# Designs tried in a protein design chat: VHH binders against DNA repair protein RAD51 homolog 3 (RAD51C). Part 13

Target 1, 363 residues: DNA repair protein RAD51 homolog 3 (RAD51C), of Arabidopsis thaliana (Mouse-ear cress) (q8gxf0)
Amino acid sequence: MISFGRRKSPAIEETSLATSVMEAWRLPLSPSIRGKLISAGYTCLSSIASVSSSDLARDANITEEEAFEILKLANQSCCNGSRSLINGAKNAWDMLHEEESLPRITTSCSDLDNILGGGISCRDVTEIGGVPGIGKTQIGIQLSVNVQIPRECGGLGGKAIYIDTEGSFMVERALQIAEACVEDMEEYTGYMHKHFQANQVQMKPEDILENIFYFRVCSYTEQIALVNHLEKFISENKDVKVVIVDSITFHFRQDYDDLAQRTRVLSEMALKFMKLAKKFSLAVVLLNQVTTKFSEGSFQLALALGDSWSHSCTNRVILYWNGDERYAYIDKSPSLPSASASYTVTSRGLRNSSSSSKRVKMM
Below, E stands for the ipSAE of ESMFold2; O stands for the ipSAE of OpenDDE; V2 stands for 0.75 times the mean of E and O plus 0.25 times the DockQ between their complexes.

## First folded at step 6 (VHH)

Design d06 (from b07 with S56D N58Y T99L; framework vhh_enristomig; at its last look DockQ between E and O 0.72; V2 from the best seeds 0.00; counts 0 for: pae E 2.7 > 2, grease 26.7 > 24.2)
Fold by ESMFold2, look of step 7:
Order: sequence, then structure tokens, then C-alpha cells
Structure d06 (fold): chain B 363 residues (1-363), chain A 124 residues (1-124)
Amino acid sequence: as target 1 above (363 residues)
Amino acid sequence: EVQLLESGGGEVQPGGSLRLSCAASGFTVSSNYISWYRQAPGKQREWVSTIYSGGDTYYAESVKGRFTISRDNAKNTLYLQMSSLRAEDTAVYYCARGLITTAYELMHGYMDVWGQGTLVTVKP
């Protein structure tokens, strides 16, 4: 029988805009595969990533091998225009299945996020050790901004506490990082509004700065008093989702000479932070200095802290120089394998190293 | 203009008591965390006590049980009640508004404020 008036599939007709969006995401699909995805109603990266490979194969009438490869490509995609926020966002699969994983805060460095299992984990205490100039404070500031990314943009919508023991917090730098974050969110929400009819999310750099609670402490006894106060403060400010301590040991390096007592006091503080992290479902990040010496299979802390400290911190990340590149290494974690990733510190915050050719995903 | 002005220092015998006052102007004591510090001759300045905006109080171990920090919000004034004084308590005592704020307010020139100090001398 002959069909002269047959129309194109309604799914194909409805997806013209979505086809151009898939091209903008640099998803390298053959025309045949693209046509099958569109015909089945898979018109954007989020719709592709929302199903299993077996469901995708069934719905789009493709092999499971083809479906698996499409899902891998969807997780590897990047964008034109050199937008750096997208490099640090969780991949589309993780964003779709957030209730299946612990809440995490992106570092804005995709390679670092990957070795961290998606970012800095809530309900954990993470120690980040590093030599001077390696970017410890930069990571602390980055996390204080990134925790505030709204859930509509794939973030936590939280607030930050920043405890500054050394005076290292540079508010002008926090503004720069907040401005870059807002620009990236504006591009993302503008793109989603224009191409997927999503509502715009408006967020200003000053809103980000207003939601970083800054504490300056000038002695170890003042530090202890503040840590004892934090539970009440957070109870009155319940959307705090990260506490940064920069640096946890600074006031103990010169003004505390009984090693056993010093270790006990610091371990007690770490235990209090662990309890806060669990009680309020927030991330605690303890910044610390290490020596430049590599010994006994790991980088050594500037202060030796013993086994009770090690048990009080869930994860330990070491930042170090390898040539002229910055690297992060997972030194200890109950859930993450040892791994390394490079990162850079840019005018817009932390980013992937230029040596990494890895593709990035659009937000 | 924000200011802190200490008063109430003087000489006292061992075991005696003294009350220091810290009058604040240009800000409210109830909305800030305020601390007492002291500096003995030839020594570094050390923390003594803090009262947080919500009213919680904390003390250095060397003064715990002997000193009490308090505030009178109507007078915009802090107090440090010192009892059972010892020779080691001899120092210049300072009140200070610590820096607990937001990054936004920090960008707009919020900073810590110190008083001029008041001398406490415990006689041998």
C-alpha cells in the first residue's frame, strides 16, 4: 500500500530546537543515532542521561552497546565559548541521581571532583593539607561560593562559615570567585530558559558574600571557644552546608609546646567537627600545612598529630607541586581510592589544568 | 565612629575583687561578640573571656571560675567581674569587638575594634 501524505513523526517535529542544543553540547552522534534518539523523545542531554542503557536501547531501538556509548558521551560532553563553571559541575548522571549519593560540593575542577567522587562530601570532615602557595585558601573560598549554587543549577543552596586563623581570607578574591560563579550561572540559566523554557534564576555576587559567615580568631583558646559555640550558631543558621577552617593548626604551631596535650586538644576539636558534620548534614573542611618533604609513603604534616587525629578526619587530601603544576592526592579515605588530579588556580577560581584534554559538560 | 573605652582598673590585694567596664559607642554590644584580653609586662597579649551576641560566655582556663563576663544592653556596656585575684592577673586589660561578620560587610570596611586598656595591679 502507498502513503503519500505521511507526516514526519511528531517526536521529530517537536525536537528541532533540541537537535541544535545537542550539537551545542558537542555530542558526537551519527545522524542515524541522533534520529533514533529524537524519534524516541530523547531531545536533550538531561533526558538522555535520565534513563538506563537498557531503557534507552529499548526506547530508541538501538543496541545496548550503542546506548551505553551514548550515555558515556553524554557524561563526557563539553561546551564552546570557554565557560569554566561547567567543568566543575557534577556530570549529568550524578545530577540525575543525587538522592542515590551523598551531597557533595563541586570544587569547580572536574578532574578533582572526579577523584573526590563528585566533590567535597557533606557529613564528612575532610582535611586538605598543602604547602604554602599551593591554593589551600583558594579551595576554601571556592567551596564557600560553590556551596551556594542553587539546587536548580545542580548545587546545594547552602551557606558557608569561614574560620580564619591566619588572616589569609582575601575578601576581594571571594568577590572575584563569586562574580565568576554568577556569570556561569547566568549563562546556564539563560541557555536553559531560551532552549528548554526553564525559569531564570537570579543571583548576585553580593548575595553570595552575604552568605559567607566570617570568623577571625587570633589565639588557640579563642579557637576552642568558637568551636564550642558553632553548634548553637548553626542551629540558628540552619542552611549552613560548609564550615572551612583555615588553618586548623596555625595557632598550635608556636604557642603550644606540650605535644601530647596539643594532639589531644586538636583531636577533640576534630571530633566536635565530625559531630557537627553529621548533626547538620554539612561538610567540614580543615585546611592544614604540610612540609615539603615526602617521607614514609606520604606527605608529612607540619605538626605530627598521631592516630586519634587520623581517625577523627574522614578524608585527607594532599595538595602539592609536580613541576609547575598543582596536584591533589587522595591520601586517606574510607570510600575513595588513592588517586591524583591536577588543577589550576585562575582569576575565575579553581579549574582543570590546561594539560588535561578532557572534555567538559555544559551545565 | 566605633569606640571601646575601658575603666575600673586599679590596685588590689591578693584574693581581692575588681570589676572592669567597657563602654561601647558606634555599635551595639548585643549584636557583636566582645572579648576581654590582657597583656602582662613583657608578655604576649592573651585571651581572657568572650561573650557572643546570643549571650553565651567562654573563659580561658586560667580564669575559669574566678572571672565573669557580662553585659548591660541598655547601657551598651560590657563588664568583667574579677574575683580571687592573684599576682599573675596583673596586666593591662583590653576589651575588643572581634570580627564575626559576613564577607559582604567585611568588603564594606567592617573591622575589629580595641579599647585603650585599663591597668590592673595585684599587690604582692
Scores: ipSAE 0.388, ipTM 0.668, lowest interface PAE 2.7, mean pLDDT 77
Fold by OpenDDE, look of step 7:
Structure d06 (fold): chain B 363 residues (1-363), chain A 124 residues (1-124)
Amino acid sequence: as target 1 above (363 residues)
Amino acid sequence: EVQLLESGGGEVQPGGSLRLSCAASGFTVSSNYISWYRQAPGKQREWVSTIYSGGDTYYAESVKGRFTISRDNAKNTLYLQMSSLRAEDTAVYYCARGLITTAYELMHGYMDVWGQGTLVTVKP
């Protein structure tokens, strides 16, 4: 009676390792620090949480202060596993973490991701408003690329719809960002392959460009028609995880004489986007322009077409200049507190501002 | 070579009907999003109608209920049936591919393809 020892299928251990590696990517760290951690072999939150700040600093070649902050972040992320007090009852904390576990699209700027709760949320409509030149289109293009990051790399592995109303989409820029994204993924997967025998994800920049569905819209009537078609289009393209509209109000500012009708149409459009976001579990990003309004003795940034639109968006982000630096501010969110973060537009896409690393030293 | 060629334009009386054709070469009409546009003298080009690859059709409010966009897959040809024509419908009508594409296609020059247009004149 030869006891055929049930060889535990190696498949379960691989899934656990992949899930653990994904955890380190969830830390709101700069790409540089993240790279150093990964290079040092710290890919799991548990591994990070178990090491001393001094050892982590030494191993990852970072400052002890940086190591301490990383440990703090890791510990905050690890503590969520153990206190299942009551079998089957989700406590409010678990619910909060589940909400936090919603798939999000990174902006490639960790500071911006942090104030966004980890990135652009699926199932929500996020309005991003700002003055001309502030980088709205850059954010849109970045998100169109980043949504495609494979799950193995901590992304969604999705596709993007980019609706261009102004002719602002630069395919060359999309290529630059895609190239940078591929390089980042190669660095990550190369490391993972070396240390964990993980499969290398080989994406080409051209593949990323193929996964951006581009719509050029030249009138408000065409825009309405397209929005009405999106449900069918997305149903046929289930891999779509983000819809970007650049910009949502452009045609409605120039072509509409009736303000009441304009408001109604825009409201209906917003509702359609909300429905799409929920139905298909995708992110909707509406880029919008802001104008300066004089109110209460001061100039305030207001979104084009007024506050009526604000009720239709889940999240509102305002982009603004502070001197020569770009900032994002969470103006409205049901789940996110008001906060600001700096971001930089580089040849490689959105990144953290270099100055954010210096201000932590002065406190 | 990718090309669109419009035909069927002419002079028609108010209330009359006209059928425009757009013959495609170098690509399959049924696999693409194709639109009709028109440009009246002294006016900007305006969108008229679109047929999507799935067969869905959309119209500008100004032509809704009067115009019908269709395609013949075997002939690789797009059509615009115009009825109840008005003086304000006088324009050069263009067919175009490229409402929807990929960033990759844009990169490689698979931009919007436009026909040369066909003139429609609605006169008493």
Scores: ipSAE 0.279, ipTM 0.621, lowest interface PAE 1.0, mean pLDDT 84
Fold by ESMFold2-Fast, scan of step 6:
Structure d06 (fold): chain B 363 residues (1-363), chain A 124 residues (1-124)
Amino acid sequence: as target 1 above (363 residues)
Amino acid sequence: EVQLLESGGGEVQPGGSLRLSCAASGFTVSSNYISWYRQAPGKQREWVSTIYSGGDTYYAESVKGRFTISRDNAKNTLYLQMSSLRAEDTAVYYCARGLITTAYELMHGYMDVWGQGTLVTVKP
């Protein structure tokens, strides 16, 4: 059957959205809770967002916890600068149904988060492949910052390990993204303090940099040794919630005599990362360079290690250019449908592009 | 001043043994990840062995079973015991403290530290 999450009538289409009952229908709430809000006179997002959690709970006859979560969701349309944090709060709402969702790390691009099921999944190994310059390192740095977003802002409150094989990590860029994240958190928690009596979170950009462990590896054998050591390191630093490898294949692409052995070693390394992800309930993100294949009279992007490698990771995301726009495509996942989303790289990190179109075509 | 200084290199016949030393100043070897690297003439530098702050040791496949990395915390010195030496082990051997830190420390000028090197020559 066809199912619609929202019903429209001519009267609602003709009237001001500020007085429309349809505004409350836009929130991802159960019919019961939505009905209680509408019955209490909360028919538009601005009326919901302007009331305290205690007043909303009393008026709608719901718990204060339910009211607080509803207000986080309603705030999504009121705070464009903090949109990524509000999207995280929506994911936190879904986490109340524990068997339906794993903890996820926002990319700060809501269109990309949507095709990922809410963000980068913990307990999974996600490969992100793309051509040089497409933004792989930008995503890696973004995730090492965003994993630290506190739980009260919809994040994981974790720390990051960044394994750098090429020297591509720019600490000045990490600081820039951390500064933007702190600004977004201050706007969000300031709003919550003013309207909902919530405590404000105190974090500085320098604190975010202190919570990114940086490991530079200069050879494939050193890389293998480090991966074997990670279990002990994480057992001593249990607040780590993401491990980023940038790039997973760099030292294995340089004059490796036995290509079959290379593939076997990399697959074994991916299996070790999978064990770490499951044991410590963290996300592993493997950044990888892709190559272009000519097939069916058109060019396709393919992973540098070929098809056998694609089965070593839980999820595979391919980054590609469509004209001058950047896109991400879900190439492989046990739980996510194939889909594309546009993204952009700004001074503040990853954000939605001006394009609202989804495209599956490879460049 | 943060520095590493290698010693113990020399000429040895195939099948022989040498012990290299690496004296650290300005930091503590027991609190850091310290590695041995080598570079033969006309070749790229290659990793040989690492000892992690907690004492775990790792070796390149070519030296596994023949070389042993260790440290003396009281002397703040790293060692590489080399046995069953081969002509292909001929290289300048370097001690290094690599970049294993935080992004904060990296922003504040944390850098890798390399010694001057010590030559090991295995005569064919």
Scores: ipSAE 0.692, ipTM 0.833, lowest interface PAE 0.6, mean pLDDT 78
ESMFold2 (binder alone), look of step 7: mean pLDDT 81; pTM 0.824

Design d07 (from b07 with Y52W T99V T101Q; framework vhh_enristomig)
Fold by ESMFold2-Fast, scan of step 6:
Structure d07 (fold): chain B 363 residues (1-363), chain A 124 residues (1-124)
Amino acid sequence: as target 1 above (363 residues)
Amino acid sequence: EVQLLESGGGEVQPGGSLRLSCAASGFTVSSNYISWYRQAPGKQREWVSTIWSGGSTNYAESVKGRFTISRDNAKNTLYLQMSSLRAEDTAVYYCARGVIQTAYELMHGYMDVWGQGTLVTVKP
């Protein structure tokens, strides 16, 4: 008997991104099918499992065969071992979607996750460019926390490497975001225990900080040395699932005097990051400072390293101000359409923009 | 308590060889990665070589094939064997302890350990 309990929402829907990741993104589905399910409002296992294949196919604009297999997977996912191989065998659906479904790290902003196909993709190098103050470091810290969300909650259960070139990493902020993440996990695991008899997960905010490997690099020579060592470090720390570089360009803009050699070194570094992402099935996130210029009623972004750098990164996300609101734009991706999403930086980390909830109409 | 102390610097002619030593006290060299850095007159410090806790090594392109980093775990000492020395290798050489720390350790603070340096002069 629990003498003190937190009030549970009577609604079947959840607002926590950890809940959304556990339910919708836990299923081994292609990004296209997952996007259609999320867009149709099917974000939790209970909403999926309670619907007929015909209704799911209609609502999500998919075939009845696809809907039937999704329902089959949703029913299997209610068990503690549903993601594990049973006697070493996977069904044909699991095998088909295993290659297509890359693990993703939630940003804790569902609107941003939606345009990213569910979050930051593993096996990819994602560049995030933006002006000072737009929230690049906030996203880096958020991803370092969220990569640690346990597999039971739909996360990767991994650790983070944070490479800090500017001294922008604030450990007190990382602790604050970790505290919010622990609260979200407590709410989600309580819900899953009640409805699906799942085991509860316990993590302390201090444990989350202990799972972020922090490297402060003070020169471009130290940055090159560290990048060259990462393969061996990760081979000895196989639980690392994200590498964040904040920022990739700082020392190369201020300390580097040979421009031709600079371009070569940065290109070699990007190639090494791509090899690490592929070899260890982890996400690489390169934070890059850009300059925005106002032109003809819109902003244009110029990346510090130019267009030749773009071939070395899988995805490019550009962060920009639209009035007083923060936006992210998918500028380049082999798999994601060009799209924009608003986000807000709160005391709890990245969240959906709240501007629409406080609208005041003039007469 | 924790200290790094370099020795073995001196004057050599181009094409010559020299071995630098870095004695560690208060910690175990095999439990950390340790790097050699150098600073030439009027220039910023540049990284030269690293030996990682597992024993693998990396070198700056400018010294690759000419310098060899090693350690003696029993003596708790790091070495930099320099061969085919050139005028551009003239610098004060430092050993420094790299600390792989987590965000948790940042709450308590930790200071990197640097040696005092040893001068290498390559005279034509």
Scores: ipSAE 0.359, ipTM 0.617, lowest interface PAE 1.6, mean pLDDT 76

Design d08 (from b07 with G54K S56T T99R H108K; framework vhh_enristomig)
Fold by ESMFold2-Fast, scan of step 6:
Structure d08 (fold): chain B 363 residues (1-363), chain A 124 residues (1-124)
Amino acid sequence: as target 1 above (363 residues)
Amino acid sequence: EVQLLESGGGEVQPGGSLRLSCAASGFTVSSNYISWYRQAPGKQREWVSTIYSKGTTNYAESVKGRFTISRDNAKNTLYLQMSSLRAEDTAVYYCARGRITTAYELMKGYMDVWGQGTLVTVKP
């Protein structure tokens, strides 16, 4: 069972008319995307380089982001000395970038994904707050695995940065969740291969662990230095699509005596994360340990970090216990209505608690 | 085995210069990013400088324009050239393989590599 969106691909028609003389065949693209381009009539580099990202995406039935990457490859392959087409494609991309829809990162709990609008959003900073033991680190580890789900399976095909301030990251748990993810992907791609002749994707759990960059941060000074380093690192590793901070406030609760200075520094870090999220089209997830208070029909967090913090975090999710069940609540979002969803933590990661068909009955 | 060994520390007068060395074994400095950190008496450890895999560099504001990080790939050694030294630069200096490892390396028992440190004293 795969909790991310299944692509309704018809049987992939492998083109028998493609030959070694077709210029588009030489681009370093997946056979599926290459087939779509050739089927849409884009067989030479000049025909690809002269079209807009929107027109290419419409004609080839691919995303505008995929179309822009194809245009960059085509321009790199055929233009020596001329940069006008590359600059035109970049300007069109930059102009349309804020209107682009990116896949969301599944939590592997479809009920939680539903209240999130399909999963964790890229270009957003999402704060996830809750009491100790509620599952914040479980969600962080789950997202660091799930961001890697390939585009063929409806994911981002990205890598993760995990910043660990408390020592809460358990590599054995990450491996366990990675193993479950690989099994789920094998089931899905096996189904698609059998019924739609799609290419199978193979990934080992060790590959998933190799794609999670882990930073252990032991002081607030190290945390500030790391945040300043991230832009350079991500510029060199543009396949990173999620940055998880577990937790954002830990060292600032222990080591900072000046509350006003602490709030200013945290707000500055949050603004830097927001800039990274927008610049690199990635998700930032800030995990925060809080005590929840219920007052006049709403949950309130124990720690207020001021207006700059509020403006830097796009979405706020509160995790809480309702008896023996875990729940998530959308507390703040410009685009999502307030809603709650139950979730459970299993040996295979996050799953629905309300669906008996998807629930693990034996731990 | 993976190891970092610092050397070159000592006493120097204000305005003086000193070059620290960091010899790496068990891994290649050109394939990693490496940082210098320092810890002054009674204070928290602070970041000083980083050199990235492609050779780009970054510096803390307090040392920018005075310190230069570099590497010799043939010798598998990192350097920190310090000039215009001040009393405030007095600290134990540490070389560290960047605080980025993969979860796979953690599973295999590989950890962030820190040197033993080398003391720099700037005295009038």
Scores: ipSAE 0.397, ipTM 0.627, lowest interface PAE 1.4, mean pLDDT 75

Design d09 (from b07 with Y33W T99S I100V T101L; framework vhh_enristomig)
Fold by ESMFold2-Fast, scan of step 6:
Structure d09 (fold): chain B 363 residues (1-363), chain A 124 residues (1-124)
Amino acid sequence: as target 1 above (363 residues)
Amino acid sequence: EVQLLESGGGEVQPGGSLRLSCAASGFTVSSNWISWYRQAPGKQREWVSTIYSGGSTNYAESVKGRFTISRDNAKNTLYLQMSSLRAEDTAVYYCARGSVLTAYELMHGYMDVWGQGTLVTVKP
């Protein structure tokens, strides 16, 4: 006589379990904000991590900016809680004290970084979708360089994995961006040495290229095999802090006739990337070709892969043309409000355009 | 000079076994990802197996439990032990480096390094 409801996704079940083991009073917040949060009924992280910043701000009677910071801390606590369930001892305060600022990779476009909360987030899977020629590969190469910026310069000091399915990776472009990055680092560390007696960083462009692991993938079968073995590769190369897939769908568009099976396999791959992002505290960036339409002041995504794909990624950024200007739009995120930022592609990599970015407030 | 050279192909009956060899020169197999691929006449190239720098292995679903990839670091040589061979396994088998490179290696002309191939024919 009993009908059971629809199965919940493994990711939702895992997240709910992880967040429930930590209480809101353990978050490193001011007593005033913590008191408001608890008084509003947010006594556990599962209730905090799953709500929007707008809903949290309304319910707790705090600013949306304060709510955003609380969600950022709760998301970190969730990840640290999941890990402590497996490894069994580190206290929440020690974990949050070490990770109280979520690591982020700069895009070298400050307007884009601002709408991303400071850059591409570690422990997240970020999809970047756009039409051919909009700059997806440019962003992928830029992030592969910028992840390597040393901690002394505000970066992660990590290495990159670049998975290339189309042959779009141009090593000469990576060298050009690496040269610009080295020049910027030398300027910064020279300034800090002169005025604050700080140590200078001695990195060459060739060192940056040596720290990008390049995987050329020529079929969907090779792509599946590589994804299944990335965990072991990263365990042997723990300094990897970003994995770029350019593009996630290319071989599945060309060599795959069963569209339903294709969507299932892609969603399974995205979930494996999510596992890697959480386990190794790295960023995963999935570049995806999309057809986009802008209608009646609203942005519409054509040829979407459906809800199962959408649930497999943490953040979705859509790149689009507005006249001759390039823009990025935060389409989906648990922690970031909808917003747009302009960017430009220069000889030195991604930079701010002459246009000011504007946040889109959903009313 | 970076080079891969396959050997060990031949004719075999269904259910039989063959061992393919791939001799590497100009680089160290233990420091690289090395894969076996195959190509039947008129068909696209198909990935068969990979051995990673750390010694772990991965296989295409069609060959799991039948094929074993291995290496001899002292001889700088790759092997593919094939058992329970089927008519569908008939192909030219290639070993290749190029599943992973650094961008630095790519800049210095490190392309996918492919051998000339060795023919395996499974005759009913």
Scores: ipSAE 0.371, ipTM 0.605, lowest interface PAE 1.8, mean pLDDT 75

